# Ledger of designs, part 5: VHH binders against Galectin-12 (LGALS12)

Target 1, 336 residues: Galectin-12 (LGALS12), of Homo sapiens (Human) (q96dt0)
Amino acid sequence: MSQPSGGRAPGTRIYSWSCPTVMSPGEKLDPIPDSFILQPPVFHPVVPYVTTIFGGLHAGKMVMLQGVVPLDAHRFQVDFQCGCSLCPRPDIAFHFNPRFHTTKPHVICNTLHGGRWQREARWPHLALRRGSSFLILFLFGNEEVKVSVNGQHFLHFRYRLPLSHVDTLGIFGDILVEAVGFLNINPFVEGSREYPAGHPFLLMSPRLEVPCSHALPQGLSPGQVIIVRGLVLQEPKHFTVSLRDQAAHAPVTLRASFADRTLAWISRWGQKKLISAPFLFYPQRFFEVLLLFQEGGLKLALNGQGLGATSMNQQALEQLRELRISGSVQLYCVHS

## First folded at step 1 (VHH)

Design h06 (framework vhh_8h5u_2)
Fold by ESMFold2-Fast, scan of step 1:
Structure h06 (fold): chain B 336 residues (1-336), chain A 126 residues (1-126)
Amino acid sequence: as target 1 above (336 residues)
Amino acid sequence: EVQVVESGGGLVQPGGSLRLSCAASGFTLSDTSYAMGWYRQAPGNQHERVAIISYGGSTNYPDSVKGRFTISRDNAKNTGYLQMNSLKSEDTAVYYCATDHSPFYEGTWDYAMDYWGQGTQVTVSS
């Protein structure tokens, strides 16, 4: 295959991440806090790929990498870096490096500090295989990053550099990348809410049709989180997320009205209950909606901010069969 | 496409000398190799490292070959070498050249190699 660049990070290229700030004449928006400017997912990037992590890394942040290992792959690496300098190389807080061209495929993890690699850590029995698709999740905690591969915990790595200094993601080597996602996991009360065991992020379409119907074959369970990511259109009217049961009743609907800048819960019988919370949807801005299901109700978070809770009354979560999303949005990801 | 290939092996009498060459193709040593090493395996024995050289030119040898073997690297020719002097019957083995694929990675010397040649036979016999 192709040869790595001389004396620099292997296969490096200078990239410019564009943050469009185009505003239409006559449009007046209140200042948006930096924390509300979500990072869009990236589909089919060309490797080597280097990008800024909006807001940097912090405990609770998750990075998702979906792709395919080429049949002739030797190695690839995913680097969580302190900047994107090419000379000298940036510090790398977490270097994740699968190696396939060895008698026993394995992964090397390490840290680059002051231009010097530290003691390497090795993990055998790599779940990645040449020619196969993968889903890798990097979950950044307070003391360590946890890595899962194809829905199974694989390894953990204790930080040797401050996580708060990391603002750049680099992907290099023999890998085909389908999607890179950036999520704020569990913006709710510390330690009280968790994703259920399993594979919550197995479905990733490059662009979903709207209205979108997402099946819930086994319904929902307490602790389960629904994640909806998209972009609000230029002239939005409304946006709805609706849960439907086997009889096509909608026991709960979240409705956003852009004209009024209001959020409301709508019951099975059409009763509307306004949500006393800021309206954190903005024209032409990305959004992330999280719905956390628990016994007796659900909680809403938008753009990493918890906005409130509502009762599900006596609705049985396991009887829900469909999540329907409609309105003035473009959808990138729907996960359950 | 990407490979290292050994040459220079053969039959030599005890006390003789051989120079092994390791030619890299499909990549450049100065760009992608932090370390180059020579390894050998004789029938019935485990493999052993006989020489290693870093990107910066530091070398290391086990006691069994120290003073007799010299590893070197010519980045302009994209080739590594192992000069073997005062050969003994115990040096009879298949010799393998290996290199890693990252100029910035300083891992452990053992098992850090990504590209391995297919080996060249060295036989020391009368």
Scores: ipSAE 0.000, ipTM 0.190, lowest interface PAE 13.0, mean pLDDT 74

Design h07 (framework vhh_8h5u_2)
Fold by ESMFold2-Fast, scan of step 1:
Structure h07 (fold): chain B 336 residues (1-336), chain A 127 residues (1-127)
Amino acid sequence: as target 1 above (336 residues)
Amino acid sequence: EVQVVESGGGLVQPGGSLRLSCAASGFTFSYDSYGMGWYRQAPGNQHERVAIITSSGDTNYPDSVKGRFTISRDNAKNTGYLQMNSLKSEDTAVYYCAAQEDLFGSYYDTSGPYDYWGQGTQVTVSS
């Protein structure tokens, strides 16, 4: 008999995890309230970089990319993806690919569906220059995405795949990224502004101390989301995210072991329960851990992929006082 | 050093077949990293694209060779191939292998020079 592959999830949707509950669990997924999903800006990610678009992509949303094109750049790409599949490649609803290595710099846009590239949309000029800083805005409309560079409209691309399937942003190639921002509304529609008069996100380049202690003075509430973003170090050994109560006990700890390439939930008593999911932490690559608290449990997503859940009652959530992050990582963002 | 090296060229009669190989060194092929193409140049002519294969395995051919030529790759051998069937005298040219890092990019660009080029292998179709 054939055995199932244990190292890879078939889907890439961040909301396809199960949550332990006292109600009929079945195949029903609890809705994640959009109002409780906070998406802070990402600062100084190292390329290649892949991150989750919380709540997915819908008309009216905007993605901001601030950075510099290196002096020796050949090409880079920004991909709005349907998940982060390890193999085969994910469907890409919008592929934005500037090319600098030609005599006439240009941009290629396309869609990858079922592992096959569609017809290229080619733009014969490029508003980006080697050695220069830029601000790229991706404005997602009903029928097309509009791209502006440094406050000027640059191009548009009509969708060939539903935006509602896009939940992942990938950035690859010869680009230095200073910031990535996500907006649930277009702040530039009001006032008919062509240029962003101000940056909607604060420019910060934080590197948080590790181990990092983040206070939870009133505990956690159902619907609350914890976001942890960082970089795995060159020779990693372990990485933990732990929730600690007022007595300094850790009722829930997520542990990554790099030698074994395993993820586990660790209980207050030190009992280890393996997570049957792909090990999506890699040396020298960025990671994003998302913990969603629901009635009866805690759900985990890693790099845009739902990986599982663990049980936790509401009274225990209210008694949590500290989120602690430790191990072989550099931290850029901890949010609760 | 990063390099691609062509082989398999030669003299063949019209209607015959040849298989060209492109061996890569200094980097490894994978479905997530490198695409490649074949280009040719006959004396006195500008070079033209013959075939491309993306990192995901998608292929594209101009009408002049479509149905006669097949591009493929073997990532385990770090080698690309061009199978040429039903060769015509006008297929006589130096054939070049080219490779470029394809971080989910497209190789359907008709103007796109590649990052790594071989020295070429001569194909002569003659009675």
Scores: ipSAE 0.000, ipTM 0.216, lowest interface PAE 14.2, mean pLDDT 72

Design h08 (framework vhh_8h5u_2)
Fold by ESMFold2-Fast, scan of step 1:
Structure h08 (fold): chain B 336 residues (1-336), chain A 127 residues (1-127)
Amino acid sequence: as target 1 above (336 residues)
Amino acid sequence: EVQVVESGGGLVQPGGSLRLSCAASGRTFSSTDYAMGWYRQAPGNQHERVAIIDSGGSTNYPDSVKGRFTISRDNAKNTGYLQMNSLKSEDTAVYYCARYESGITEDFWTGSYFDYWGQGTQVTVSS
């Protein structure tokens, strides 16, 4: 939204996730203050999940992962990557890989450099168990990352690649992700500078109004990306993302129809062009729409999957003034 | 522009085989410039990558289909194929063909992306 929230909101619009995430059984979790959050959190992503770390990783930045280890989990991994390509595999500065199906459950940490895995670092895990909720915090320091699980220090890993080259987070394997947060302070430090009272913390989803209007005061430029994140409602009908000019004409609209399970581009004059791709919206599940702008067109990705490109004909990107999102969704994030 | 069309789906018994094809219609394109992939989606499930073949012919498969499915391409015909053997009931899904810029990538920042997806072809494995 363009207007910031005013002071202390009365507790009339707290959206808490139903999937449990706990520091320990029966322990009460406090919401993480907005001042701790460096970029919009991700809620209930569909795994495998890949996302951009805004501004990349730097010493002092923290990543928090809330979730559940499935009862039948074999392994999962969290990768801090230099880019998001799959072939060739990107360099991975820090690979965090819990393994549950082995005789002695453990965590492997490693680095992938130039397509080659380096020497494994092996850690026993006592804090991660099949069927249990967890809260993992990755604290990036100058020389090493420190990992805590459920508020307790778990392991550390010394960097073998420059931290500054990391701009991507990947989550893969047998894990149910509740939330991913990007933070500027350790939520478990008693008497922290940003939040002097209380821990442990639970990441709470913000709720943007729908329909949502997001201003584009300078229009759009080639290379710019728009990110829309949210949750599909239980009984969805339609979902649209529209780009509008100063006269409120919509030269391009992305429309999802849940009855038909179709995605389409809608022109300014209402002409519909079906997107020939799997329908990647699921009731009650997280979605992320990424629009990458180029001269004369844009590329679409949904939940980390590229779904193709469309032309904007002669529409000048700099004449666009508004991004409008409407339909059967709850919104958490709109960025341009 | 370029459209991608899947074919070859159908109903088969468990243990049976199917061969899916992915053909360009309309304008021509060179599959040597791009990777080809197959994805599937069953009702109520998220989509799943099934097979990818890059411009150099290197292939990759998830463990769920490795050894049973084989992806290939015919650059002269601008077609890709998925040979599916030893089919199981859990292979039941709509199968989609996708064309990628060279390599297997979801990286918009370097100009790599899926150019085209097909409409899908239904595969049902049932007795």
Scores: ipSAE 0.000, ipTM 0.196, lowest interface PAE 17.1, mean pLDDT 72

Design k01 (framework vhh_3k1k_2)
Fold by ESMFold2-Fast, scan of step 1:
Structure k01 (fold): chain B 336 residues (1-336), chain A 123 residues (1-123)
Amino acid sequence: as target 1 above (336 residues)
Amino acid sequence: QVQLVESGGALVQPGGSLRLSCAASGFTFSSYAMRWYRQAPGKEREWVAGISSSGDSTSYEDSVKGRFTISRDDARNTVYLQMNSLKPEDTAVYYCATEYYDSSGYSDWFDYWGQGTQVTVSS
């Protein structure tokens, strides 16, 4: 077994953000298809790092980890988890654990099921080195995950738990993380709009100004989806997504209040309607807001969960000219 | 319900010895590997020693190797740290922590912690 070095130690089970609780009954929408969920890259996260995998894992999904192994590293781990529960421990479908402290550095892969570690899979030829930068790619297939390091296939691990139950990524231990990236299926391949897609982990530190104004020259049509992706700041106060007409009236606004931990729809006249759903915005964590337009209104999904709906006249949708995003966030992607 | 309670910390002169104890309750002690950590004022928590669930394997930080010995008594649900040839640099709050381990797998790195016991090495 690898042990942590002096001055750097594993803590008690710690997440740098509050674990999302299952709150029921929340207002629910029909699920947005997994193919519509794109997750922005994370740059320089603080370890230990735990985050939601938007839409969960499925065959064809890739997760990329760029970083540096510290000179004095003992071990680190990357866990693909079924939730973020602290007690009992969450099931871990794939545990990837490089160990450097031992006389024969190696990687352990395993599964945690029902609080019990299963049989270790051991890989003795460690492609990672103390003091060196790396790029690790996790490619999730139908029967197994394949791991490559620095462009070369390294190992494979057959699933012992259903991949579809994985919705959480955890990174722990002696590692400096430079970037975490996600690549999903293009949501617009068969749609009327091409999605301008680059490989997501190549978008190094992309930033939009906040407040952000995104033009809607022809308004919005039923069947159209708006996607807003970003990072919540360390000391957040509020976050809003508003749809505005040419007179700058905002017939619909989604507002998140961090002090109250509430989500609300706000009308043109300031009338507030609370959304009865869990507050899935967390300091220093990525978020994805999806607004699906349909005849008679729009539906909201947040981080892959359908949360609520609000009515809106179709003529009002056609008169919209601006999507405006403001508040305690950094923005990586706005798409309409 | 899970509790770890450290004891045995004291003021001791350089070259002295202390034995720390950690009493565990609320879980199946024999299923868990156990560790000792320490934290000096203004420093990060540092790993000191570890022992497997079976007791057959032990590991130590280089600075304490040969001076400290970790052991366990599963009948008493207790893990011990015998500290010999103590130095002023060993002054810290000492914590015990769990790791789950079975014969085919290995521990979760982030698990239960005690409240700590103060060890001071000075004249």
Scores: ipSAE 0.000, ipTM 0.146, lowest interface PAE 16.4, mean pLDDT 73

Design k02 (framework vhh_3k1k_2)
Fold by ESMFold2-Fast, scan of step 1:
Structure k02 (fold): chain B 336 residues (1-336), chain A 124 residues (1-124)
Amino acid sequence: as target 1 above (336 residues)
Amino acid sequence: QVQLVESGGALVQPGGSLRLSCAASGFTFDDYSMRWYRQAPGKEREWVAGISGSGGSTSYEDSVKGRFTISRDDARNTVYLQMNSLKPEDTAVYYCAVGEDYYGSGSYWPLDYWGQGTQVTVSS
């Protein structure tokens, strides 16, 4: 009697976490520079949720989590892991574990190394509330991660394992996740100013004035990428990204209309061309707009998804002088 | 130093009721799940009931479902087992134990912290 060799799983129910993120449907974002490797945001994942962090963690990377704490929540956890194996359990460089149903609601932070939990770091109060929506931002620095909740600095945790070993994000427990965002560029490059501990992260240098005028002193070149990251306001009306020349003509404008739930390109003469794509802007949610410039046109990506290309109608990229951003958003970074 | 002290065991008639208590000390009580086990003469120790650290989740062995209720009072560091409709088969020493954390949060202990037990006898 022949026996099968291999081809059987070692058991199932406790072994079914999938670590790779399935790429969002849409156009390829090539030829985007390697330094701008995009990871699609995830909307409404089912918890427990485990996904790969593209490129791993490094100083300057940020992870954003939007969601709601259920009214009856006991606890949840967000784990930054060294791999996605359940057997054996992977090392966890940063374990962030809010607890709601205790006499003193608090957060436990810890590290799992070699299958053993280390000493707990306890934060004596919660910035999170049961029944409420939240925005959590994890900013990974050289020596520590800084965590902000709803625009306010909440805690920091010094690494006990090398940050470079982390390539996986896990979310578990009593949480409704609305969006997970991956910000691959920090406005603070290595060696620049970090946010002071105890100050609101979102009120520092990454938060820009709106309307924002960003100078393009040499214009734009083929292969250049513009990145706009921000948060949609609670009661949004419209949002625009406009490219302007020295005569203040706007040959290209991207417009989002929240009443109509439409995206459109607006020409120099005010002609409107609708973009045939889902409206991926939502009140109080993160967004990332990417504009990739090419000879003869540009490509648009929103939240890691390619939404298509448009022609620049022979507009010389080198004649553009200003990027102007206005409307119902908070801006965290603008890069050109 | 973890200490668990069970009390409330007694001799009762079939169909009777008892409430067992377990007083805990030496750890942050409301961060940990708590469990009840029992051991009849000549038998292995078996799990009876569990309650999460938050108190929002309870679980029971099939033979006690609908008859036993586990609860906790975090202000008093005490877990309770309300036993109704007692049967002769429920005769055992009842033990309190600290349970593993629901998600392995880094604040759990192995199930090797036990109390001395409390004797429950249901008359034939």
Scores: ipSAE 0.000, ipTM 0.219, lowest interface PAE 12.8, mean pLDDT 73

Design k03 (framework vhh_3k1k_2)
Fold by ESMFold2-Fast, scan of step 1:
Structure k03 (fold): chain B 336 residues (1-336), chain A 124 residues (1-124)
Amino acid sequence: as target 1 above (336 residues)
Amino acid sequence: QVQLVESGGALVQPGGSLRLSCAASGFTVSDYSMRWYRQAPGKEREWVAGMSSSGGSTSYEDSVKGRFTISRDDARNTVYLQMNSLKPEDTAVYYCARDETYVWGSYEPYFDYWGQGTQVTVSS
């Protein structure tokens, strides 16, 4: 069954970004707010992979590609395509084609129009290396697409076909794809400040009091997701997310211990079961906890990484009435 | 493509030792929690051992605690299971698994990635 949920909190405000945004080598990107995600992400697709872009491409939309270049890679391509029921092959408005098998690795960009490749645009060197992971961002502007690789601006390509005709993404060749994201990014403002250092989304969400009690008036259903977002404080000690029944028993508690850098499930009797997972809570960083409920148990994800599942024994999901959040965090939202 | 390849399974006598290997490709093991599972004939697949992505935390099923040790070699992108004091009840196909992956903002878990398994038989 589809997941029932209450009304979503209003969208958050984002005040400015610099354009272009450039990150120093080794700097970590902060988590992307859910309000920027326009359609469900794609995970570990089998290449060749072709998918629909919901509503097509428009200025301000961004596509994110995470993956690894195989050690034996010769080339791969990412194609932003125009479908037409009358055409034998779709036009490709933007063809992005890294080549590793040549004496000097480079990127070819081009357009396929009416079955004919146009003039190649050649870009020397690329930040992509055989055997290494990458993050590629495609930012679609009014006149051109801008591409960054691993946080560094890399190239731009002026459209030769209308961007509004693009409704399809294709990925082909020697590439291992981990994730594809589709984002709606506000246009950059002329004369805006640098991309915020540290916590760029602090101004986006309403503050909630901690400890926070969130009511579950109808309990929980299989397929339902609980979302908790916030910021870890500067000198954190612990953080807990607890599910409680009508008698205030806590059959499931997630506990983070910052001194030990450990996550654990705690039963109603205080039994502690360590989670064999990376500790993705960092002082002064934003976090997102996802709890997906299934028959007899739940699955946990933290900052987009799945951390496994736990059993709730015979606990009926319908008997849960409260979600309680406490500890060394500033809370911005809780959704059920 | 994400791949896990287990090896090292063999026929051993009770009290013997084996080291299983799990070679990973398409991802870096130090970025994920890694787990070992086993499945004996007619039984459900059960969890055996796990290691956090940092390598600083390990956990074990009670029946193997003190006998089995999970470890990894980041340079070789490989996870190991050292099995000591083997018992007939340890007979099973052993599987290496990567924890489920979610992309930030997705509400559906991604599948655990499993290898093909390696057979361990403990008998005289």
Scores: ipSAE 0.000, ipTM 0.109, lowest interface PAE 17.2, mean pLDDT 72

Design k04 (framework vhh_3k1k_2)
Fold by ESMFold2-Fast, scan of step 1:
Structure k04 (fold): chain B 336 residues (1-336), chain A 125 residues (1-125)
Amino acid sequence: as target 1 above (336 residues)
Amino acid sequence: QVQLVESGGALVQPGGSLRLSCAASGFIFSNYAMRWYRQAPGKEREWVAGISWSGDSTSYEDSVKGRFTISRDDARNTVYLQMNSLKPEDTAVYYCAAVTIEYTSGDTTYLFDYWGQGTQVTVSS
């Protein structure tokens, strides 16, 4: 397991990432690797916006951008940079630049190296529209980044600078940003290989039906993780993530209630146990739910924050056959 | 109040052994994962070893694997670090921590709920 690095002066509440594993109160067995901790999403940042990418870019890293293209937009850009220096300008490994104030809207991709722009790559079929909301996913592989827009593959760009030198995200121009999210496909394994063709884009599709039923043909084993990513609908009431056995009993359900802004564990008999944690679900905002299965129970994380654990015996985990997600959400990704 | 108190640090010859102890009070020890960190002169604080709250899982920094062993005794609210085959480069102040995670505005912070004051280990001839 690689060790994240970076920190600030002693005496602040910001410390270096110096641990290979994450261990939390209530964690009963194996620690969660530090590489699993995702950077929290950012909501409604002011553009221009520049932020650190925690752990930098590496194969397996994804960046999600949700926003709106203004009706009068000329252009905007998303830059994956080697540092945040303003003078001289940092190298930009991947410059993603949609242009709208042209006869045929298009996107330009490029690299800035040593203060010099390289050869433009141009993509003539722009999926982004003035006046419309969008979801852009940047998926970083070993040799190239793949970009999807609104759940469909859009373009790819081969790196001209080492991906490992990128640690900064910049967003500039005519764009209203609703959310920026950072995530990994497999949080328990450091990715250094290209993703299998099609898999992330199919599961990140906004056409994923709700209620969603995801099969667990061998049940769940200790160390296994479930990942649920999506968007909360405009007028949400509730949503649930249920684990069901062969008899269609739901021995554990996670329920979010928007009227009360509460999270709860629901037992097979409908008994409710409130989770004492911030309610990190917002109308029309990105979310990520992670369930780590360990001997004796499961551990919950929401938007990169560990929220606690609930108990389940190992035999109950092995008898699970279905993960069911229902309610006021649009789903982009379900992994087990 | 919450306290973590490290002990067992000493001056030892290269190849020697030490056992460090960390006694915890003021919280439910058995509900917390525990870690050992060290800080050498002029260096950043680095992680050394970790143990899950159940005691069933342990992890180590590569340079100490096979030489150091972390363990816990929940009846005594104590975590231990057994250090064998000590080298001069193991010289540091050793800290124990009980852990949680907090995310700050704009930055991820790895923040322990409880830290000890440390115990000095010196390995020299």
Scores: ipSAE 0.000, ipTM 0.094, lowest interface PAE 22.7, mean pLDDT 72

Design k05 (framework vhh_3k1k_2)
Fold by ESMFold2-Fast, scan of step 1:
Structure k05 (fold): chain B 336 residues (1-336), chain A 125 residues (1-125)
Amino acid sequence: as target 1 above (336 residues)
Amino acid sequence: QVQLVESGGALVQPGGSLRLSCAASGFTFSTYDMRWYRQAPGKEREWVAGISSGGGSTSYEDSVKGRFTISRDDARNTVYLQMNSLKPEDTAVYYCAKDLYDSEGFYSLDAFDIWGQGTQVTVSS
C-alpha cells in the first residue's frame, strides 16, 4: 500500500512517504527511551494515518480512538502492524475492519502473516453507526485484545502473532479521526487494579486551567485511582499534585523539582521525603501521573512506571476533599 | 516578612451582612491561593472558604455555601469574605491564610496557624 504525503497540494496528486519506525539502537541515539515517556496524543490526523507506537505493544497497553463515522461511509480499518513497509506489506497482528455498506453491517477481524490473510473472525452486529461520534478503546491483554465502543464491551480477538512484534498503528478508510491516545493500563507492576471497561479516558480538549482544583466529594476509597495527564512546559520549575482535606490542609503533596530533578512527598508542614526513582518528567513531553489508594497508603506511577508509595492513615484519606494541581504544566486530563 | 491583617469584624444581628478584608504583604500575593478560617470559643479552627490564585475557582464549607462569597483584588493585595444571612453559629474570630505553595509550586515555611490576630464577628440579638 502507498499513502499520500500530509502536506500535498489539493487535488489528485499521488505522493508517498517513508513509514514511521521504532528506533534502532544502531541507527540513532535518542536521549529519552520511548518506554519512559507517555506518547503524546494526536488531534485531527489526516486519514490514511500511520504512526509508531512508542515502545511497541505489550500486555497492559491501551489505544484510544475518538472520531465520527461519515454518513456515506463504506468501511474503515484500524491495523496494529509489525512495521509499515509498502512492498511487501507488513504483518498485521490485529486488523479491525467495520463494514457499513452491506445488507448486514458487521465487523471483520483478521491477521495478515507473510502477505496472506488468515481466517476471518466476523461479528454479525455493528456497535458503530454512520453519522455518529464514537470512542473506541483497544485493551491489549496477554492472550487477546478487547475492544469497547462508547464505554461498552464490543468484541475480543485472540492473538495469532506475537503482540511484542507490533510497533505501528495504521488507520485507513472512511473515518474522521478527532483524537488518538496511548495509555497504560495496570501501571503498577505488582498487579494493581485495571480500569473499568465503562470509563473511557477521553482526552480533555485542549487543556485545563492551572492551578486546577478537582473535587473529591467522598474522599479516597481503597482501589481508587487518581489520573493526571498533561504536558511539561518549556522552562519548568516545579510541579505539584496535592491532596487536601476539609480544612484545606495538604496532608500529602507530590512535588517535582526540575532544578534538582527530584521527586518528593511533602507533608502538611513541609516535611520532605525524597522518592528514590528516575525523574520521568521532561520539558515539552507528555506525562501521566497515577495515584492508587490501597492498604492505608498511596502508590505512585509515572508514565506507566511504578515509582513508590507513601503511608497514610485510612481515616485521613477519607477526609480528603480536593485534588490540587499546580506548576509548570498544561493539563489535558484529571480523573478520580 | 509575611503579614496578613484581617479587618471588618463587628457585632451584627441575625440575618445581617458583613464584609471582611485581609490585607497581605511580604509575598507575591497574586500567585497564592488564599483561604478564610474561623474559630469559635472552645472549638477548633475550621476552614470557611478558599480562592485560587488568579481568582478562577472558589470553594466553601457546606454550612456557608450560598451565604458567603470569597473574592480577591490582586492589584491591592487583598482578599475579601462577603457574609450574608448571618446566623449566631457564625460567631467566631475570622482568620486569613495563604497556601504553603504558590502557583509555581514554590514552598513557604510559614505555618497557617500563627498568622494574624483575626477579626471578631459576633452575631447576636
Scores: ipSAE 0.000, ipTM 0.237, lowest interface PAE 15.3, mean pLDDT 76

